# VH-VL binders against p53630: the designs that were tried, part 26

Target 1, 237 residues: p53630
Amino acid sequence: MNSKSQQQEQQPIVFVTGTDTDVGKTFVSTLLVHKWKAAYWKPVQTGIESDQGDSETLKNFKIAASTWQPPIFTPTYALQKPLSPLQAMEYEPNVDIRLLDFVVPEEWSAENPLVVEGAGGVCVPITRKLEITTDLIKHLIETSGHPVYVVVVARSGLGTLNHTLLTWNHLCDNGLRSHLFGVILNGEPNEGNVQALKKFGVNIMAQVAQCTTAHDQDMELHELPSVESLMTQQDVE
Below, E stands for the ipSAE of ESMFold2; O stands for the ipSAE of OpenDDE; V2 stands for 0.75 times the mean of E and O plus 0.25 times the DockQ between their complexes.

## First folded at step 8 (VH-VL; framework fv_guselkumab)

Design d1 (at its last look DockQ between E and O 0.72; V2 from the best seeds 0.74)
Fold by OpenDDE, look of step 8:
Structure d1 (fold): chain C 237 residues (1-237), chain A 120 residues (1-120), chain B 111 residues (1-111)
Amino acid sequence: as target 1 above (237 residues)
Amino acid sequence: EVQLVQSGAEVKKPGESLKISCKGSGYSFTYYWIGWVRQMPGKGLEWMGIIYPDDSDTRYSPSFQGQVTISADKSISTAYLQWSSLKASDTAMYYCARLGKYDDWLFDYWGQGTLVTVSS
Amino acid sequence: QSVLTQPPSVSGAPGQRVTISCTGSSSNIGASYDVHWYQQLPGTAPKLLIYGNSNRPSGVPDRFSGSKSGTSASLAITGLQSEDEADYYCQSYDSRLSGSVFGGGTKLTVL
């Protein structure tokens, strides 16, 4: 067996959230899944009437440098309308999303990390009780029995400072500071924003961008930290 | 124990078609990449391509793209390498090899090789 | 001609230390892709010797070690034995070729 398979007995769950929709959560999740040889789970999928779903997108996203075939687990809920889970449920009166329904897939052998992709941003309502993504993260922390870390995906460009800081501070204020691993900025490199965010105590994990060439895409994987660094950074804080 | 068993040596003429096989055992064949590597007489190793049996995702080396066809039948745990029209220059030893699951592009287990001789 | 460059041959006496270099570029080893090493005994199929730059699979003696730095990798063999006489190949991924690349191979002779 290879050294990479000799990981810690208890693999981490990494929750990937964002500052907003369309910030590149699925893209970043894909990179992380391949970088860490992880499994993938999106608990709530919306917009299946018009989209193949993020799971399928991840599955079909080929990285030439990677021969990893990620285990992909079925969403607990899949809703038709391309809206927030709460709004999407208005069109499906028989669907009632509850936090208790979100159980880590049994198919996950825990031999590899689990990347969990959230819907939208941290304040996106996912239940009729107006519970939000942050509540889902807390639920997984409380129930999964695994170390849970949070990665925030944000845009790299103009305007991202406010959204990133609001998201970061929201998570901190909700008791998730010790679970925050860092921020991945998606877009054209912006060193100014990176430096600004760092001054506020935000850990910038990487800057990535969707690339046109296979070469450039392969290089993106090297910009990401190792899964082992999750544990190391936690010890420094 | 993981094993890859390849088909026997082949002697062919130019222009003939050929399909050689590699059968995996001792592991879940469906969920591991299988690659083909060429070794010309007295020369080094050359990667040709890989296939994932579960969905038949196939990747070729640019040097071998269009020159050969790689396929797999997961029902019988067998991968194939085939030529539509052999050339004398195709004379070589051909190895199949499994890719490791957690290390990218690692050939962790190898078949015994199939010698292909193409001569007039 | 090979994307990864190896010396065509190296030699050593029993008990000696020998090193086989594997020189790549910024598109393969220099891009932080892992290097693997294979041993091919005369008349046999290649066998995995080192994976992930420096890891030994089960059954490989600790006399064999791998390292990587910059755009190059190295295989070191200490306490050279007669059974070590073989061809050795380094292998990595190349982003320009979008695929696996091998070194040209090194023939190790035990004197």
Scores: ipSAE 0.882, ipTM 0.941, lowest interface PAE 0.6, mean pLDDT 94
Fold by ESMFold2, look of step 8:
Order: structure tokens, then C-alpha cells, then sequence
Structure d1 (fold): chain C 237 residues (1-237), chain A 120 residues (1-120), chain B 111 residues (1-111)
């Protein structure tokens, strides 16, 4: 009984980006992977000289309510220095990241969604041609053959109004409005910031907090919407 | 065809050790959770724990943590349930079961059971 | 002691409809966790009967159905037959225990 009803529909790719580094993209990606029974891919990982990387962090994250074991695909590029991919390549001259190298892993069976986690924020430079995370998202839209959607992770507290609006408007101005599922706020609940962002037309999908207890992780997982409901909302809007 | 074949019935005395086995076939054993379930005589089903054979990630029911050891040897597609010192109250039927991949905590295929009798 | 409450027994005549209840709490069924059902025929291992609240695996007759509402789930059996005489267990995840819980079981007797 490894079949799921969602195999009857073309499975989406959901790109998780953020307003900045360290806003909780990997934590949110982990929750989404377990909620949606999704596979995971971090296309470019930096900083491997000093840590295991986001794929290992996601692999080791335990959510008691979930017995899902996600397929986790190898990064297309893994770079040593904890810098943007562009800057990290200065320390590895044999590496030349090209946008066309980012091909959806063939091992992805497409029986379930694929969560793709970006490096840093939407304007982070990836290639020596100064192509940014937004260009990678567009590349996947153009080449993958699957529906592609975007989730923005933002901190819930100080500074988020500015960073979230800049990120949201940047994506909309780049023709990605029809691809945006919404924003997930990570951190202590802040109703004032939620209402302010809503007044600007930002869709807040959920508010979660990074946590370590099994009960809290179960609760955070429960609060997330299904991927099917999000796709339905985009199709009618 | 998915099959789980358990080791045969055991008759033991209190204080003895025991290790029973569950061999999976007909699927990729390494990449499915295996769980153990106890059924005491005339009683219902009790979840004991689960193990993921690929990395030996093991989760125990609070009622059984520290009471048994669950392990797996993926090279021979076998999971184990082990006691270091049996008690008469361990007399029960023990089932292994595979968890389904896409549904959380779903015991989709079951072994035939191993009867363990512990008496003086 | 079972976290999920089932009646200890139910009975029905051949051809009739019976239901088996499974009552939980806000930490399991009430938190929208799926309910699975297992059938244990006399002298045999449990077998998956219903999963994900209402789905039937291949080979399970359509006279078995499951549903969930609030903190409770139900297994319905229509067209009751003598071979349905068995023990039936519901099961869900419980967030307080961070693990799986089974109901206490219901013995179905076909009169």
C-alpha cells in the first residue's frame, strides 16, 4: 500500500525561499515535507566545511506524528565556505555554477510533491553571471514540466514588515504572483505584524515557531495547510 | 508479495534472555519501518516500538522503553525484539508489522506472531 | 488502559448492519489524526481493514466502511456474515504519548 490518491494528479514543485538567511527555511521545509509527504532537494548548499548542511538537518529532524521518510536528493552543488554561492565559488575555482545544471532529480518519482529549498533570500546571487534565486525559480518553471509554487519564510518579529514586503513585491514584480502560495511567519506570534502584512495584500499561510519538543512539533505540523488546498486557491484566483 | 515471517514459539523461565526475529521479504526491507505489537492472553493490541532499518532510528512506547530492545539487521532483512531478563508477565503473543510508506503510523502488513511463554 | 474507547462487544444477525465505535480525545482523533482499523479473526494475526479513516485496501469487501467525526470514529459492516466474527481494533496517533494507540478491541458476534 505505497500508492496515494495524489498520484492521479501531476505533483507540484514547491520552492521554499526566505526574506533572509536564518529565517527558518529548513525548519519550515521540514514541516512541509512531513505534512505533504514530499521529497526534498536543496539544489545548492554552502558552508559544508563546518556543518553537515540542510539536507542532513532535515533528515535528522524527528516529528513524532510523522513516520514519513522523505526522499532527500543530493545537492547539485555543495560548496565549502559559508557564503553566498557566488562568493563561495571564489574559494573553489573549479566550480562554475550554471543555471542549466539545476535539473529536477530524475530519482524523484513524482508520486508526491517536491520541496526545493533555496539558499538565502530571493536576490541571493548564485552564478558568476549574477543570476539570483528568483532566476532559479523561473528556470524550474520553464524546464521542469511540473507546476511550480513558491513559499516565503519570514521571521514573525522585528523588521519583518519591511523584509517581507520587499520579498513579496519583488516576486510579484517578476511575474511570479500566480505562483505564490504565501508567507509562513516563523517565531513568536505577532498579530500586529500579521494584520499589517494582510493590509498590504500579503497572504499569510501559517505562523509557526521553531521548537524542540515532540508535542510542539506535532502542533506546528497540524497548523499547515494541505498542498491540494493551496493549489486549488491558485487555480481559481 | 509482502511477507513478514517470525521465529517460532518460545518457552522460557523467568530471568532468561530472549531474542525473537521478524524477516521481511517481497519489498525493500531497508526503507520501511517495522513495528512490534504485544497481545497478552485474552487482551488487546499494544504498540511497543518501531525501527527504521536503514539507520536504526528507533521509537519506543513509553510503556516499553527500557523494557525491551528493538534492533534490525538490514543485510539479512530481519528485525529483532529482545529481553535481557524475562518475567512471567512477558507471556504474550508478539507481532511484527510493517508501516505503510504514505500513511503515518499505518501497520499495513503483519507477521504470523511469536508466542512467548514464561513460566517457572 | 486504552486511550481509545471501544465497546467490548457488539452483535448482529446475518444480513444486518452493525457499527463499532471508537471514541478518542483532543490529543488523537480530535486533533484530526487518521484512524486505522484492523480485523483479527480467531487464532490469526491482525489484518489491515480500513486506513486513513475510510479507505479500503485491495481485497476488503465494500460492505466494510469507516468514518470519522469530531473525537470519534466508526466502523460499519453491512450485510453481516458469519466470517465477520472477529475482534476489531481502531488505532490513531496520540500527541500526548508521541506514538500510536490502539482501542481496547471489540468482539463481534454473529448470531
Amino acid sequence: as target 1 above (237 residues)
Amino acid sequence: EVQLVQSGAEVKKPGESLKISCKGSGYSFTYYWIGWVRQMPGKGLEWMGIIYPDDSDTRYSPSFQGQVTISADKSISTAYLQWSSLKASDTAMYYCARLGKYDDWLFDYWGQGTLVTVSS
Amino acid sequence: QSVLTQPPSVSGAPGQRVTISCTGSSSNIGASYDVHWYQQLPGTAPKLLIYGNSNRPSGVPDRFSGSKSGTSASLAITGLQSEDEADYYCQSYDSRLSGSVFGGGTKLTVL
Scores: ipSAE 0.614, ipTM 0.841, lowest interface PAE 2.0, mean pLDDT 91
ESMFold2 (binder alone), look of step 8: mean pLDDT 93; pTM 0.953

Design d2 (at its last look DockQ between E and O 0.64; V2 from the best seeds 0.73)
Fold by OpenDDE, look of step 8:
Structure d2 (fold): chain C 237 residues (1-237), chain A 120 residues (1-120), chain B 111 residues (1-111)
Amino acid sequence: as target 1 above (237 residues)
Amino acid sequence: EVQLVQSGAEVKKPGESLKISCKGSGYSFTSYWIGWVRQMPGKGLEWMGIIYPDDSDTRYSPSFQGQVTISADKSISTAYLQWSSLKASDTAMYYCARLGKYDDWLFDYWGQGTLVTVSS
Amino acid sequence: QSVLTQPPSVSGAPGQRVTISCTGSSSNIGARYDVHWYQQLPGTAPKLLIYGNSNRPSGVPDRFSGSKSGTSASLAITGLQSEDEADYYCQSYDSRLSGSVFGGGTKLTVL
């Protein structure tokens, strides 16, 4: 029917991580979900005692230019305290998060890409065995049977160079270089930081900002790369 | 086959209320937006609004905001357009149309139209 | 007044090529929103003709083609046939209006 439905036989999973918490992972995930007409899954949600959860945030985030209604899948784990998964589990002794528990939702038809939002940064502990977000990414690569790509969300402003490079290098050093798609910078545009990061070999996908008009948000969506570009970049490297 | 079947022609007087319907079939009704488009006699197409039947999320054109009400009953796969008080200027052909799933704001299937005539 | 501007009428002889323009602005076509085209035969409901700037749905002949550049879109009809006599509408999204916008429509006459 429509050209956009003629997608690849095997849709990718895109893991959205960050340099830290509160860098705008949910916002960026929302943009990607609408840009790619993707489904959304946050495997671990914390802070449900005081927050509606990122899934609800994404669901309620309306983009006027988009008529996409994203499939949203339930977190595998939802914890009460607004802490890291490991710390949050201290308040819930009956919860024992294991990497093996993270299975791609069966409800995902794989007709569309799947955006997976991680908790915090790449070194955030998820299990009592001190397995971290990076281990979760590896687990999905090994078990999902789908191409898995990683997008890093970072702040655009002062201080982001160190955190972004540490995150980027960490992922590279852990054998995920071929899975790294790029970095999305969230905040006021900072061309200096963009250029600096590029000199280090970091692929900057886009610069976005949360405090924009509906028009600006839509423009940001248009500046995001297509999902198909994920496959082409791998061929160049 | 995807079909949108609209209610029959209406002849009304100014001040009267009216509710016209659009029934979808041949697809998952709750999974697609339904929009309404007005076409005045001899004029072009005007978008009025859209509704997502699953949760009744509704968006209106600024020109039609407050002038009409769009609703849906997903149990019978039907969308509605209604006026509380008709005006002569409401005389037009009204189309319902489905929005495509993957293309933003694409009206991929259309109803046959409902002619509304408002005259004193 | 329509946000998207179309010529009110175009005409051509059978077998000829005709083009219908759709001119927008930076808030719609120029903002990289997709353009769709609809055909409305006399006395009938509109029908989808082109979607996503240049894609044809099933059943639409390849003699119909769409393109987009800058703030404008164009519908081209080659090998014009008598059955092509209809009104044609371009449609897009406009960020200022936060909604769908249609062109004013073009009446195509086959001579």
Scores: ipSAE 0.887, ipTM 0.945, lowest interface PAE 0.5, mean pLDDT 94
Fold by ESMFold2, look of step 8:
Structure d2 (fold): chain C 237 residues (1-237), chain A 120 residues (1-120), chain B 111 residues (1-111)
Amino acid sequence: as target 1 above (237 residues)
Amino acid sequence: EVQLVQSGAEVKKPGESLKISCKGSGYSFTSYWIGWVRQMPGKGLEWMGIIYPDDSDTRYSPSFQGQVTISADKSISTAYLQWSSLKASDTAMYYCARLGKYDDWLFDYWGQGTLVTVSS
Amino acid sequence: QSVLTQPPSVSGAPGQRVTISCTGSSSNIGARYDVHWYQQLPGTAPKLLIYGNSNRPSGVPDRFSGSKSGTSASLAITGLQSEDEADYYCQSYDSRLSGSVFGGGTKLTVL
């Protein structure tokens, strides 16, 4: 089954996080949303004083091969300063982010996957109690009532071995290995880095390049794995 | 029941303008792409463009970019195909069709067609 | 000439099986894009017949089937009936045109 929800199986929540800022989480999220016919939610958006936000970026990113129009849900929190959520709250002292506030949008029909894009990387502080993105992922696992998986976006080039391994090992050390779909490398293809990460047991689920033409973008979309194949892979683990 | 009802046949002269319509009913009009397809006499089907009525996102076939205008009025659930200056070669049957949500580029429901004749 | 190539015509007697080919390229069918099929009865609008390569919408009998392999797709009609006399079009997305392409159409004649 490719385009239909598989019977008897709840549709997953797929949390997209990254190894660093500017690694392409929103671009990768857009590709996944169109590939999987998924809905999209950015729970915490910062920097709205100068930016329309990642939801608008995703909405405006045209993929000609796809006529999917994703449901896009309002962030639970939107903060002014382009900082981590914790730091941005220093400029909005009446805002107090709590993990309990992150409830999966009731408008999500659960007929298709939900892609949830995190703020920054796995250790980015979100609350004044110093809870981090990893704690948000755990919260969704505990409270959503849906299967939750994680995709890590990393740059394809120099430095990615260190940053990807740190992120991967952090997630595994937090008991999330069984939730990890894998890593998507973003940037010019780098087979050396792919093979090195594989030797460490990191699952590289895809490589995506910065697209220069609609043709290349359309081809790239079609090379991504289906959510069904990824869920099957996790069941065999 | 999903229904697409097009405006009636048109007989025009070269150089005249024309706007034909496609009214959708029985579904949420703003939640589906609407496309236009040309069929020249005795010929096959040729995709012209699609529009998403909610935000007017419009995509044209390269063969029709700049040759026609596709628009929608979501307040009356109607899509339009428009020429500023008709040519004799525009003589054809024109269909509107709705795209399905879950299968890319799937024309799942079709209008009855509007015959446009450009002569003299 | 059409980006997707179909035979201009096919024919068969009632009860026979016919197939209609749809040959594309690496920028459409060969890039794994789905193929849809439409039936156009004489004097009427096209109607969806097969979608997503092989799925039948409600009301289409199982004697119509679709398949896809490599850069080509095929529509098969078994138990041919006189009512099947129509034009048949395949359709796919083409990444170089950034849009939809239709085959040139195949006229099915039932003898």
Scores: ipSAE 0.626, ipTM 0.838, lowest interface PAE 1.8, mean pLDDT 91
ESMFold2 (binder alone), look of step 8: mean pLDDT 93; pTM 0.950

Design d3 (at its last look DockQ between E and O 0.73; V2 from the best seeds 0.00; counts 0 for: pae E 2.1 > 2)
Fold by ESMFold2, look of step 8:
Structure d3 (fold): chain C 237 residues (1-237), chain A 120 residues (1-120), chain B 111 residues (1-111)
Amino acid sequence: as target 1 above (237 residues)
Amino acid sequence: EVQLVQSGAEVKKPGESLKISCKGSGYSFTSYWIGWVRQMPGKGLEWMGIIYPDDSDTRYSPSFQGQVTISADKSISTAYLQWSSLKASDTAMYYCARLGKYDDWLFDYWGQGTLVTVSS
Amino acid sequence: QSVLTQPPSVSGAPGQRVTISCTGSSSNIGASYDVHWYQQLPGTAPKLLIYYNSNRPSGVPDRFSGSKSGTSASLAITGLQSEDEADYYCQSYDSRLSGSVFGGGTKLTVL
């Protein structure tokens, strides 16, 4: 489909993926959307039989320092079962997800970044051809006409070294190293894990934790890097 | 042209109720926060609260929480500030102001003000 | 009373330069939250004068400028004119109050 890009100063698409389900992708996406004054798109939402979905979760998560009201775009696919998209399609045989169907929403003005939240982790199967989240990222790189970057969300605690390294190395092995902004660790601070990942060459761009205090949420938001600074860091690889 | 037009001056007695209005035009009313700011005679500006008309999400200054009600009717592009029981200390000028869409907590356009006088 | 502290008044002769200070704390300006300035001419509503510390909206003369350093901000007015007599307010976000705060205001008198 024809690109709608090429506007003044190309705004990036930032794909938020994770090492697993329930690592905090939606919380991190919410922080990034508010920090960057970004729009939000969850291309594939599953589990809608029992959940309002990640777009509603992001809409309802208020951060006191931010009065930004993000444009939130409708998922291209919304499936009933709380399974991977591939498995959920087995319960909705009239749905056939194809990568070509993932077109950046026309309503995106491209005056601001677009945060795109993936389903599950980088190897989660999306299509009946067994195309995975990584293939969706590559599709957006090829077709969107915008710079595309990747943020990986991982747990801060036990087990994260293995899961983060597997995810990071998978992305690098798939030619996406120049697209990686880094890893955001979610959970109680763990300096040992941070230093260990850095020794393996993983870029830790932030550590956050969900909290109930508005002051702490404001501080976490403010300490996140700007999208501009992250794009500048890519120039010095 | 963005305009915020407020209701006219009010003279009231202590204990009476009051609802003043702020009508927005020249922009998408539901897409911007509207705030209320008090200015007591000879004094400075005090932020009271903000509302997002699309979903009526409201945030109050601690000094005004429970003291006033902020509401909006998006069908007529109007925000409201109301008291259930006025006090003499409520005598002030009240401004509505719009927040910028891309600029957190930036009051970019202001109404002309509504003078409220409460005397016994 | 004011979270952001401004001098209650400043004065200057026509053609001169004046500055208006705005002193905050680590929960507002010191946490790198931006400072906005509003001008209130006698008998009128406030209007936006400076935003994001130093930017001027369309129609604001370049003799108005803003800056920020540490926990403080400053509004400078050069080439002072009689129509600059007004009250000036700084404003920022405060994370402890989870909301907006205004300075106490500064009355500028042109002598």
Scores: ipSAE 0.614, ipTM 0.831, lowest interface PAE 2.1, mean pLDDT 92
Fold by OpenDDE, look of step 8:
Structure d3 (fold): chain C 237 residues (1-237), chain A 120 residues (1-120), chain B 111 residues (1-111)
Amino acid sequence: as target 1 above (237 residues)
Amino acid sequence: EVQLVQSGAEVKKPGESLKISCKGSGYSFTSYWIGWVRQMPGKGLEWMGIIYPDDSDTRYSPSFQGQVTISADKSISTAYLQWSSLKASDTAMYYCARLGKYDDWLFDYWGQGTLVTVSS
Amino acid sequence: QSVLTQPPSVSGAPGQRVTISCTGSSSNIGASYDVHWYQQLPGTAPKLLIYYNSNRPSGVPDRFSGSKSGTSASLAITGLQSEDEADYYCQSYDSRLSGSVFGGGTKLTVL
C-alpha cells in the first residue's frame, strides 16, 4: 500500500564513514536514517565512560518533519575510553575486536535500509591486527549478503579538500569505488570546495549543517537524496 | 483489521474537565503514532497533536500547545485527549487517527469521532 | 485560515470530471512535502483517499487521481458519481509550523 515503503527484496547497507573524528558522522547518520526510514547500527562505540554513545544521540535527535522511529541496534563492542578502538582496547585487555565478530544484527528485518556508522575515519585501526575501518567495510561487503554502499562525511570548510580527497582516493584504491555513494559535506556552505571536489570526480551528495533551526533541519532532510536515487546512479555508472 | 474506536459523545459545561479516549486494535499500538484532529461545527480539519505510545513522545500543534493534553496508555492500546477546563469554543468533533509507519504525517486510519458539546 | 487553500465548493454532473485544487507555499507543498487527500462523507469520519500525491489505497476507485506540481496539488475525479458527494481535504507538512496542515476543505456537490 505504501509506495514509499521499502519493498525491495534486498535493502542496502549504507556505511557512513568520515574524514576524521567529529566531522558529524552521527549527525549525518541521523539525517540519513530519517530520510531513508532506515535502521541504525554502530558496530564499535568508544568513550562510554564519558559519553552516552552515538546510538543514544541518534535516538534522542528529533526531526520535526520525521515521525520515523528508527530501530537501533546495540554496538558489537562498547569501550570505555574515548580513543580509537585499538587504543581503547589497551585499557580493556579482555577485549579483542575481530572483524569476524561484526555480523549484521539479526534483529534487522531488512525491510528498511541499514545505516552503519563507523568509528573515526577510514584508516582508524579497529583490531589488534591493525585492521582498519576500510577492512570492516570490506568485511560487510563480503559477508552481509546485502548491497553495501559507502557515504563519506567531511567538513565543508577550509582544509577539507585534502582530507576528503585522501579519503576518497583511499577508498577507490582499495577497490570500493563502485560502492561509493558520495560525500556529504557538513558545515557552512562552501561552493568553492564543492566545485573543486567535483572536478576530482567526487560525488557531492549534499551540504548539511549542524545546529540549525528545526525548519532548516527539515529542509536539509528534504534536500538529501533518496536511497533509491543513489542506487539508480550506481547502476548507470 | 485496523480499528480506532473512540469514546462516546460528551456534553459538558464551561470550566469542566474532560478526557476522551481512542482505542486502537488490529495492529501494534505501540508502533504507530496516534494523532488528534479537531473539526468545529461546519468547519475544516485541524491537526492538534500526535503521540507515540511506546515512549509517549508527544508533539503539539502550536495552536493547541498548552490547551490540551495528549497521552496514551499502551497497556490498553488507548490514546487520550484531555482538557483541564473546557470552553464553549471547544465544541467540536474530535477525531483520532493513526499515522502510517513509513509515511510521515499520513493519517491512514481514523476513529469514528467524538462529539464534544460545551454549553452553559 | 487554512495554510493550504482549497476552493470552498465544486460541483459537477454525474459522469463529469471535476478537479479540486490545493494551493500551498514554499514551506509545504513547494518544499516538496507530500500531499495526501481525505474524503469525508456527510456525517462520517474522514477517510484516506490519496496518499503520497498520487497513490490510491486499496478500495479507492481509479477514477480518483492526485497530482502535485510546484506549490500546488490537485485531486481529479472522473466519472463523477452521486456517492462522491462529500468534503475533500488536502493535507501536507509545513516546515515553518513544524506540523501537519490541512486545506480548508472543498464541498463537492453532485448535481
Scores: ipSAE 0.817, ipTM 0.904, lowest interface PAE 0.8, mean pLDDT 94
ESMFold2 (binder alone), look of step 8: mean pLDDT 93; pTM 0.942

